VHH binders against Galectin-4 (LGALS4). Designs and how they scored, part 14

Target 1, 332 residues: Galectin-4 (LGALS4), of Bos taurus (Bovine) (q3t0d6)
Amino acid sequence: MAFVPAPGYQPTYNPTLPYHNPIPGGLRVGMSVYIQGVASEHMKRFFVNFEVGQGQGADVAFHFNPRFDGWDKVVLNSKQNGSWGQEERKMSMPFRKGAAFELVFMVMTEHFKVVVNGTPFHEFKHRIPLQMVTHLHVDGDLMLQSINFIGGQPPSNQMPMPAQAYPMPMSAQAYPSPGQYYQQQSRLPTMEGPPAFNPPVPFNGRLQGGLIVRRTIIIKGYIPPTAKSFVINFKVGSSGDVALHINPRMTEGAVVRNSFLNGSWGSEERKVSYNPFGPGQFFDLSVRCGADRFKVYANGKHLFDFSHRLSAFQRVDLVEIHGDVTLSYVQI

## First folded at step 4 (VHH)

Design c53 (framework vhh_5c3l_4)
Fold by ESMFold2-Fast, scan of step 4:
Structure c53 (fold): chain B 332 residues (1-332), chain A 124 residues (1-124)
Amino acid sequence: as target 1 above (332 residues)
Amino acid sequence: QVQLQESGGGLVQPGGSLRLSCAASGFTFSNYWMSWVRQAPGKGLEVVSDISGSGGDTTYADSVKGRFTISRDNAKNTLYLQMNSLKPEDTAVYYCATEGYSYGDWEDSYFDYRGPGTQVTVSS
């Protein structure tokens, strides 16, 4: 069971190399490109290119190229009309051979901001107008776990909606994007609230409007090598009731689920066919509220379902994350 | 086509000095970091020093820090290595080099380039 993509969150899981595909809707200020992967144990190089078109010899607005051949370094450059521009170089290496990584490109007004494993790495000033960039190209000595295009609103000429605006048609598509599915709003996962980038732990996020059917919470994070456990709670703030408690326990190799209702813990659920929460690993978790149950996916694959134990699940207004985890992105 | 040609090598006694030059052609020299790389008899390649396109940033191997100075003249498309306080262990073929952008079987106009090398022998 694949996770259904929504506008503003478009993951691709376990793509093969070379990855060479359109960027949905093109590059926009406020957009982030999340790449999770593993550097090969015998890595010499890999690259990430933001390209103008898909043809051979296409201009490269931004070339990001870690190298372990020679002195360890990251090379950054552009290519226009078949010629490489002035090379920028970082002699610090944020990647490790054989290790999982998260590489984030944040599209800012003046530059690409590069973040590796949650740490800011470099700012690459735009050399080609970002509106001309249409494709992402990744190849080299790595394994891709996921590529995700998050956020960024397309340019709009629409006036702000008045306070007494009429209800909008559910099937209307405001902007078509390359790779975006044409789907009715009622069938898409719902993601509400502002995203949090690299939020501190413990994390407390308000679910404005509460938990409703189709609301999807996205959590991207990293499990430190020494981590023992962490917790994700879907809480009713006014009572302290926990509708869904998710507790990965790295020492036990378990993913414990439970509820805390009316002052009592319920029965633990533990069965999973695989465990995505390993020490030293990055994860992508989605928790979708269904009519009868929570549906939870990790790294694009179904992990478990949890039948509603709190009948009035709309009362859930808080997502809490604490324990031995580092967060890179939370959308509630 | 990228071409690199070293000159200035020779025989020198320990404690002596030597200046290597590298003439570059076939690419926009100021856009590329440039390196000096050496190979001692029976040993692998060792990166000695590199320099940014502008000349503003330089790096040196621990074995040559304080003794060697890398520099460039972009108007002349020339790279230099000033070698002072030379030791017998500095004996090697010295190559002028620049790194290309090629990966695997993916075609690119630029490959890793080295000149033919210039021999430096430090002996009494």
Scores: ipSAE 0.513, ipTM 0.807, lowest interface PAE 2.1, mean pLDDT 84

Design c54 (framework vhh_5c3l_4)
Fold by ESMFold2-Fast, scan of step 4:
Structure c54 (fold): chain B 332 residues (1-332), chain A 124 residues (1-124)
Amino acid sequence: as target 1 above (332 residues)
Amino acid sequence: QVQLQESGGGLVQPGGSLRLSCAASGFTFSNYWMSWVRQAPGKGLEVVSDISGSGGDTTYADSVKGRFTISRDNAKNTLYLQMNSLKPEDTAVYYCATEGYSYGDWEDYAFDYRGPGTQVTVSS
């Protein structure tokens, strides 16, 4: 079973370069573009462009360009009618050759806010109305692990509805059937509550209403090079019961899963086809509550399932994250 | 078509001064950071100094800091390098340069646009 993107969470994993694709629903205030990748060991340059339309002569609303040729720097600019605008430059280099990075573009009302590896880097004032930006273009001396469009408005393939309308079964096929609409609602992951950006560890998040079928928890983070282990617990606050305990152990190369119910640890589950939690790596983890089990995906690939051991899993009302991990984004 | 033309080089004694100029055309000069880059005989390119489009920000190589001053006149599309307290090791061909925005070129992207250079010789 493949991971299904939700409105406001639109990942693409391991894209090839050049990456040149539409931004789902266009650029919106409150949207963040998360880019996880690795700078090439022999990197000279890479760029990220926010572009107006498609094609060779497209205007570039924002060009972000780290350079290791010449003096280390990051160049920021725009291009209108084939001409580059006034160049902004940072003489500090937040990237390291050969190292994994997370690069985040936060779309604010007056500027793009650029965050690298959890540290604010630059604010680039809008020079072109953000509503005109339609495409993201990435190329250069890097390898992309993921590009994720988070928050803002979801893709506008739907007309705004003043009230709920049930389309009549007539005319063109422009209207989806009621069955398609209901099926769409049942297939998409449920994303509840506001996101937490770069939250501190230990993290404690309340699941309002508890776990329900289709609720999906998203955790984006980084494993420091010296990290030994960290823990994610899906917990019943009132009893201390842990319905699902996920414990990546970097020194053992293991992803341990277990439960802690009625004061006792259950049987460990460890089998995975791959381990996404390596030292110096960024990860994207999604934990979806199914009717019979948790379904866990890392970096877009199925990692493991964990059959419910707590039958009343709706009592789970707390997500804890602690240990040797840095968090960039959590949504529960 | 970007065109850069340096002038003002010559022979000078140690401790002397020279002022280099670079005439630029074919692009919106005030939008680009500009650089002075030099190449001593038998050596690679060394970045000497950079200046922002507005002229408000400058950077210097440690080898020239405190002795050289980069400046620009955007009304005249001209870049300058004032060189004071010149040393024999400053002997080089000095190039006016700007960095392109291209990617996928077969060589280094830095200094995509350079003038033909002006020779500075510091000797007694």
Scores: ipSAE 0.515, ipTM 0.823, lowest interface PAE 2.2, mean pLDDT 85

Design c55 (framework vhh_5c3l_4)
Fold by ESMFold2-Fast, scan of step 4:
Structure c55 (fold): chain B 332 residues (1-332), chain A 124 residues (1-124)
Amino acid sequence: as target 1 above (332 residues)
Amino acid sequence: QVQLQESGGGLVQPGGSLRLSCAASGFTFSNYWMSWVRQAPGKGLEVVSDISGSGGDTTYADSVKGRFTISRDNAKNTLYLQMNSLKPEDTAVYYCATEGYSYGSGWDTYFDYRGPGTQVTVSS
């Protein structure tokens, strides 16, 4: 089945322009907005707005606006009560006409931190309280590949339930402690580890608690134009066994999958209906552990399944990523 | 309604100087970057210089660096361009301009706000 959104991970794939929708749960410190797209070959401008409400005259807490019409620049501003505030400009252009990009807005306490293609670009001090921001608006001379809302405080209905006391409290010599209940979690994908932002390659991430049913690993990355291949391994660190080996090969146009168990490579699987791993392209990869198989999605579309070959897949405790790839986000 | 009106153009000898002025009205002048742009006969529009709302940041085209100085007086809603060491290739109509904002329905577009221009001729 299709990828299901989880709290703290809310992707929309291939949205049409203008994109003008609510920010799930509103704007919060610790939240990041990931925008992947392609600047038009004929681009004059595009913008990204963080808006107060959805009206055409809505206040704009942050307006981010790269421009190729005139001198190449990025304009940053706010709009309150129909009037633009003091304009900030960067005379450096991090975007290229016709090129794929990744644009990240990190919501910090004092500012929006803007990162383009993995490189910090600007910090825009908050001019409007974050709590008033409800909508994201994107339009102009680009094509959107994805918009994803990651992190931040989840809605209150997903918080743990308060600790409960027994009707007869335990005596001072009792050893059992009252516990705390958690709301029953939905059967959505589970993401257990801390996120890594722009981690170096080779990447080695520990799966705390091991691989379990519904655990989902998210990998956002970029394939350099000169890239030949890269590898993602789901590995048992103690034995060296690889339960799932994913090997995109750009020269061959192939997505190779295999296992390395008891010192031997198994049979290669290669069939895919499309290949998301092209030179110069950004990708969003989701690997979910099912009861019988791994379910892998790229850019919101089912890419392949891989039946478990390691029966004790719970022993997988390492995710390795190496080769010709740049990583922007890994959640294990 | 945004209005921009240039003045100070004229005929000068090579190596001479001119000071252009632009009177602005209808918007919060100090919030906007302002530009001087020019158009030589038979050529397209060229951005000459930009200045931030506060006046703290300026940018210049390579063709005019070291010769032209952009400045503003926010109390008077006025933009200036001091042009020194003028060359025949500086001959153009000079426009005071400010950029509009977003591309899309219901929002401003690039150089929606431009004055009628002032002619600068550098000859002999």
Scores: ipSAE 0.454, ipTM 0.784, lowest interface PAE 2.6, mean pLDDT 84

Design c56 (framework vhh_5c3l_4)
Fold by ESMFold2-Fast, scan of step 4:
Structure c56 (fold): chain B 332 residues (1-332), chain A 124 residues (1-124)
Amino acid sequence: as target 1 above (332 residues)
Amino acid sequence: QVQLQESGGGLVQPGGSLRLSCAASGFTFSNYWMSWVRQAPGKGLEVVSDISGSGGDTTYADSVKGRFTISRDNAKNTLYLQMNSLKPEDTAVYYCATEGYDYSSGWDEYFDYRGPGTQVTVSS
């Protein structure tokens, strides 16, 4: 019951520390690196490095280092030919000991934009050409829940193609949407349209072309500590029919699923292998349309299936998200 | 390679003044924030003050604000701490420190490059 990620979406779930691995396809403008984790209750420091090559003497294009083992601060720097450059420092601390966080590195033309828990934190101007960066290195006093490389092109070594059959735009602004290169090959999950970054709630997204087999909707979010419930609806806008209603209820510790067809709620389904929707937690939800059912994964693990109750599920053209949830990323 | 050496400590009466110096070598001094850190008898390390590479930004612990002034001379690779209106609770070993970039985090490794320290005793 493994889930296959869409092209341009490269998640790794619950990696062990130290994390020191190649960045799939390297860094490109428009790519984002999403890190979800928990700062240790006794955290002194951790770091995230964007590295040129692998090994002890590797240049570091960007070193991001929050520290509690002195005055609370975040240190930012680079290393070239064994020498650290001019240190940038922020005397504000966006992390809390023992708390879950989402840390996003957005690769912009002039800088790395750092966003913590949905709030812009810092812009670090490029000191080393971004195309030289090959590896991400994370270590220290945290637990990693996920690392996602979003946007950019899928690594050619995973899906090798003849050079003549794999044309790519010759532009620094060529940032293909997830699934773009594999649109003709419907054997991979598809994603359409541009991603929404930190969209407001309530969220209403149109499924252009409707729900089709293999289409995958990705929802990254956060459940506030005081949250009671939230809702995700896969809806037919013209009739108001809801093919799939997902309703996490934090007070009940339940993940309720149902349908609303012809003015009537159906039978509730509640069985799950694990409840990923805890107060104060970040989640990564993938909803994939199958021929017979929806397949839903949370944080890389199968959560539930929901057999189609609306036979013409292709008529689903709206995804609604409302209630006590904060969204960091939605791709439909 | 990296060498930090403090000087200027000593015995002084309450209300007195001392100026600490730290001679740095073996690294590009102007690229690093520099700190004065102290350890009082029976207590842990306390960051007293730090200063940016350019000298444009400084911070001070609440216990020393208005009494201590941190400064640096990048041409001479030297860090200073001017200590005025000294109190008995300022008695400590004072260390010149610069932050290491290796995550080999122990308390002592927070200041990967820390000098041997200079004793400041404030007593009547």
Scores: ipSAE 0.012, ipTM 0.454, lowest interface PAE 9.1, mean pLDDT 83

Design c57 (framework vhh_5c3l_4)
Fold by ESMFold2-Fast, scan of step 4:
Structure c57 (fold): chain B 332 residues (1-332), chain A 125 residues (1-125)
Amino acid sequence: as target 1 above (332 residues)
Amino acid sequence: QVQLQESGGGLVQPGGSLRLSCAASGFTFSNYWMSWVRQAPGKGLEVVSDISGSGGDTTYADSVKGRFTISRDNAKNTLYLQMNSLKPEDTAVYYCATEGYSYGDWEDTSYFDYRGPGTQVTVSS
């Protein structure tokens, strides 16, 4: 089954180049644009543009351009009325040919903050009003793993979008019936709590209200080249019971799943059609609580289901992440 | 249309000095980083030095650090390279250059979209 994103979290997986598409809802302060990709082994250049409109010759509010075809550098500039502005340049290269990367643009009030592989890289002061920016354009010598627009919308199970989407003038709140309305909206994943950006490992996050049906946990991370294994636990803090234990083992090439209930480990589940957890790779993991099972997706593709073994799974109130992993984003 | 024109090359003995100039036109000079690049006989292009649009930041190849100084005069649209303690290995054609902006045209492998015709520097005894 295809992954259905929660409102306010809209990833595109494995997009083709050139990528040239609208920014959902436009560019807004507090928004972050996450780009995961691989720099080509023979990379000369790639670019990321924040553009004003879609037409040929569109103004570019921010042009981000790493170059290996001379002295290693990153060029940063804007384009207005067909002319490039004053070039800013970093004579340092945060990318490596053939290596996976994560590139994050944080939209701040005064500037774009650029973060590469979890390390702050540059602040580019706004030269064009943010409200004018409508499109993201990416092209060059890279392969895109994902592009995700995050922020500017509160993570909420109160369903603000249905209020806008309901067009009926005769009884706007009464039709469809409350049960049908909530049933339709409960089909979509929900995301709770504030996001954690580049949190340290070990990570311990509280699930306020516990694990409820449709709740979706998002984990973006990186597996260091020397990593052996890491663990994600969905835990009942008061008892220490683990409803779902996910243990990627890089040396074995395995994704082990189990439970720890009443002081004992259950039977291991290992079967997957593919393994998204490789050394030197970034991943995007979503874990959705269903009525009968957990549904887990990696990089937009279904990875496994895990039938509930803890009947009162609503008691799960803690997500733990530990081991050989670095985290870029966690939303619980 | 970007135009770059070098001058100031010549024959000099080892340990001598030369000052190269580059007159630029056809673009907003102060918006662009500018470079000096050179090509010795039978060899490829080597980047010697570059300078930011404001002149506040400079970089140099290890082969010329401490001997060469890049500078610019934005009021005159002119780039300079002061070359001191010249060595026979500095013998090359010197080009004034600037990099263009690729906009979705990735197959062009030209490192410098714009450069002048070059000026010959010969260092020999």
Scores: ipSAE 0.482, ipTM 0.799, lowest interface PAE 2.3, mean pLDDT 84

Design c58 (framework vhh_5c3l_4)
Fold by ESMFold2-Fast, scan of step 4:
Structure c58 (fold): chain B 332 residues (1-332), chain A 125 residues (1-125)
Amino acid sequence: as target 1 above (332 residues)
Amino acid sequence: QVQLQESGGGLVQPGGSLRLSCAASGFTFSNYWMSWVRQAPGKGLEVVSDISGSGGDTTYADSVKGRFTISRDNAKNTLYLQMNSLKPEDTAVYYCATEGYSYGDWEDTYAFDYRGPGTQVTVSS
């Protein structure tokens, strides 16, 4: 099953280059753009552009351009009416040829904050009003694993008509009825807590209100090249019961799932059609609570389901992450 | 329409000094980092020094650090390289260059889209 995007979480997996698409709802303060990819082994350059429109001569509000041709550097600039602005440079290179990376653009009030592999890299002061930026353009010597818009809202023109609005003409059927809209909204994944950016490991997050049907936990992370294993637990704090234990084991090439209920481990489940947890790799994982099971997706692909063993799964009030993993984003 | 033209090269004895100039036209000079790059006989291109558009930030190759000084005059669209304590191994054609913003425009290792015709510097007794 395909992953269902939620408002404020808009992933695209394995896009082809050039990537040149609208930013959902445009740029907004508090929005983050997560790019996971692999720098080519023979990389000279790649770029990420935040553009005003989609045309070939579009103004570029922010051009981010790592270069291995010449001295290693990252070039940062803007382009207006065909002319490049004042060039900024970082004479440090956070990317490695042939290596997977995570590149995050955080949209702040005064600047773009750039974070590479969990480390703050640069702040680029806004030169063009954010509201004018409509498109993200990525091209060059890389392979894209994912692009994810977090904190963005759907375009306002997709909002349904209010219930108290004028009688709707038949031609206005593009807008869903209030009942249809609320049924659709109630079926979308929920993400209830505040997001954690680059949280330390071990991570302990409280699920306020407990684990309910449609609640979705998002975990973005990195598996160090020397990592042996890590653990994600959905836990009942008061009893120590673990409803779902996810244990990627890099040394075994396995993704172990189990429960720990009433002081004993249950039967291990290991079957997966692919393993997203390789050494030196970035991942994004979504864990959705269903009525009968957990539904787990990694990098946009269904990874496994885990039937509820704790029938009162609403008692789950903790998410624990520990072991050989680095976290870039957790939303519970 | 970008044009870069170097001058000031010549023959000098070891320990001597030369000042290179580069006249730039066809672009907004102050918006671009500028480089001096050189090519010794039978060798590849070597980046010697870079300078920011404002002139506030500079970088030097280890081989020239402490001996060469890069500077610019944005009012005159001119880039300079002051070369002191010259050594025989500084013998090369010196180019004024900028990398530009082209993607896929990689004709060599350094991908300098805009480069002048060069000025010869010979350090010999």
Scores: ipSAE 0.458, ipTM 0.792, lowest interface PAE 2.6, mean pLDDT 85

Design c59 (framework vhh_5c3l_4)
Fold by ESMFold2-Fast, scan of step 4:
Structure c59 (fold): chain B 332 residues (1-332), chain A 125 residues (1-125)
Amino acid sequence: as target 1 above (332 residues)
Amino acid sequence: QVQLQESGGGLVQPGGSLRLSCAASGFTFSNYWMSWVRQAPGKGLEVVSDISGSGGDTTYADSVKGRFTISRDNAKNTLYLQMNSLKPEDTAVYYCATEGYSYGDSEDTYYFDYRGPGTQVTVSS
C-alpha cells in the first residue's frame, strides 16, 4: 500500500494548500522540483515561492506567479527585506484554466530553468544565493496532485570524523565515509541509472545488471486528450520474452496486465480500484521489483501487484515504453 | 503607502491628441510594471497598455495599437500615455495602475492593488 521514497526521489502526493514545507537538504545545482496539478476553472492566480527561512515576511529568492486576472501573464520576481525586486514578466500563458499541468523548476548554476508541460518557458537568474533557500511555498487557485524533489540528497557532512582516541592510525577508518553512508541508505528502493528528461517515445532503456529485488522504475508522463493506449514492457532482450506488460487502454477505461512468454500471451489481469490513466492527465508511476511480485503504484497509491510469471526475472534487462503517451521523466 | 495620481485628461475633438501623466510615490517605481486602464460609461475596466520597469517592453490592447504610446520617466517617478488619432470610443475615465503580489477574493475581472482616482477623457465634436 505504501510507496517507499528513495534518496533521489522525494514525492508528496495530493498536498493541501497552502503547501509550505522544507526543501529536503535545501537547493543544490542539479536538483529539479516537479509540480503536478490542475489549474482551477476559475483561476485568477497561483504562485510558487522559493523562500529563505520560515514564517511571515520571509525573503523570497524566486516568486513564480501565473495570472489570469489581467492580461494573461506570468510574473517572476524576488523579495528581499520586505521589498519586491525588479519584476520580470512573460506575456505568454502556458497554463489553461481547468487543465492539468506539469511545472518543473530545474536548479542550474546561474538560474532557475522553468519548464511547463515539457516546454522550456523561462530562465530566472539567481538574485539570492541558493544555499539560503530552505522552503517551498505553493498557494492559490490550483489543486496539487504531487510535488517531487528529484536529484538526490547527498549524505550529511556531519558524520562523525575519526577521533584521535585510538592509538592505531588504521582504526581512523572505523567511521563510514559519506559514500558508504549513501549506499547504506539505499536499502530503500534503488534508483540506479541516470534519469532521462523528456525522452522521446518509443523509449528503450537498458536495465544494467538486470532486474533485481528492490529495483524501482519511475515513469512520469502525460496522456494526450486523444490517446487510445500505451504500453510499458519489462523485457528480456535476448529472447523477446515480456515478464510484465502494462497496457493502459483509455477507450476501454482499463489497465491491462499480462506476460508474453515462450511465444504466448498469458491470462490478462485487469482489476484495479481506480484508474490513474485518463485523457489529459499527468501520472507518476512506480514499478518496484519484489521477490515474489511486481508492486505498482500510481500517483502514490497502490495500483496492482503482478506475481512473477518469469521465474528468472533477473534476466529482464530492457524497459520499453511505446504508444500514445508523452514522457517527462524516466528513472530505471 | 502607494499613491498614484493621473492628470492631462479633458475634452478633445475626434482625431485630436492628449497626453496623460501619472505621478507615483511610496514604492520603488522602477521595480514595477505600470498600466493604463480605462472605464467607458456603463462598461467594465479595459487594460489599455503595460510597460516594464525599465521601459524596454510594452504591450497594447488591439483597440489602441498604433495610436497610443506608453512611456515612463523613472527619474521623475512618472508614467505617460500619448494618445493620438482619438475616437469617440476612447471616451472613458483613464486610471494609472499597478498589480500587487497578494492574491485573494477579487470581484473584478482585472485585479489591481493600486490605481489612481482617474482622469476623464471625452472625445466629442
Scores: ipSAE 0.493, ipTM 0.809, lowest interface PAE 2.4, mean pLDDT 85

Design c60 (framework vhh_5c3l_4)
Fold by ESMFold2-Fast, scan of step 4:
Structure c60 (fold): chain B 332 residues (1-332), chain A 125 residues (1-125)
Amino acid sequence: as target 1 above (332 residues)
Amino acid sequence: QVQLQESGGGLVQPGGSLRLSCAASGFTFSNYWMSWVRQAPGKGLEVVSDISGSGGDTTYADSVKGRFTISRDNAKNTLYLQMNSLKPEDTAVYYCATEGYSYGDWEDTYGMDVRGPGTQVTVSS
């Protein structure tokens, strides 16, 4: 079975440049846009635009533009009615040529909050009502690994009224209904708790209601260049049983899976067609509870299945993550 | 059409002063960071100084910090560079510049990096 994204989690893996596509359900407060990529070794510039509609001359609510031309800087601006607004500039460069990065845009009530590699970078006050933003546009001297739209569930099927904070464009545009992309929510994987942003390691999360069929745990992280191993455990708190133990070992190039039931480790499973857990790499891990097995996907690609060894898997009420890993996002 | 026109260059003795001006037209001057960029004989382009649209933020190359002052008059659409304690190493063609956006509309006046024709500054005995 192919991976199916949840309503609050909309990944696209390895998109080609230019990336110029609708934002599912439009831009909403509480939404985060996660961009993982690699800056070109010879990078001069790249940009990320939040745009009003699609096409040439579209208004740009937020233009984010790191430049290695001249002095290293990040330029931030908007474009309304064909004219660029007052330029904001940061004279610090959070990106490195040739290096993988994670760039996050958090949609707040009064601003876009920009986070690079887990570190807050800038806040850009809204100049255009966020309800008018429909498209994300990315291009330049980078390679995209993933773009994920996370959170910001529409509260109803009602279209938000645009704020009167600035003069409206003269163009007539239809804005998508907030509920348009989420009609089949009941058929999609479930995510039960609130997300944890940049949680510390070791991470310990409670699975309220336990592990049930269709529950999906999302883990986004980074493997430091010096990392040796890390662990993800799906655990029964009352007994200490581990239904699924995932142990990437960077030195061995292995992804070890096992269980710890009734005081004993089971048979080790290691077979994978590829290993997503290399030093210096970002990963996006999805662990779905099926009726017969766990289904695990990394970076949108099936990694392994793990048949249930704990028959009463609903008793699993803890997710533990520890070892040599940095976490950017966990949803349980 | 964006136009930048420098003036105020000339020949000065070491230790002397010059004030460069740049007249800007064809764009909303106060919305753009502006730069002074120079090119010495046989050398590449060097960014000397830049200034925010409001004039509230300025940056200087280490080679000119403490000697040069960038300023602007948004009512006159004019950029200035006050150059004090000039050295022979400051001899260059000085350009007024504004940076374009990487992937702006090709028909947009502001989509391209723009420089003026330059003004020659010679510091010698």
Scores: ipSAE 0.252, ipTM 0.677, lowest interface PAE 4.3, mean pLDDT 83

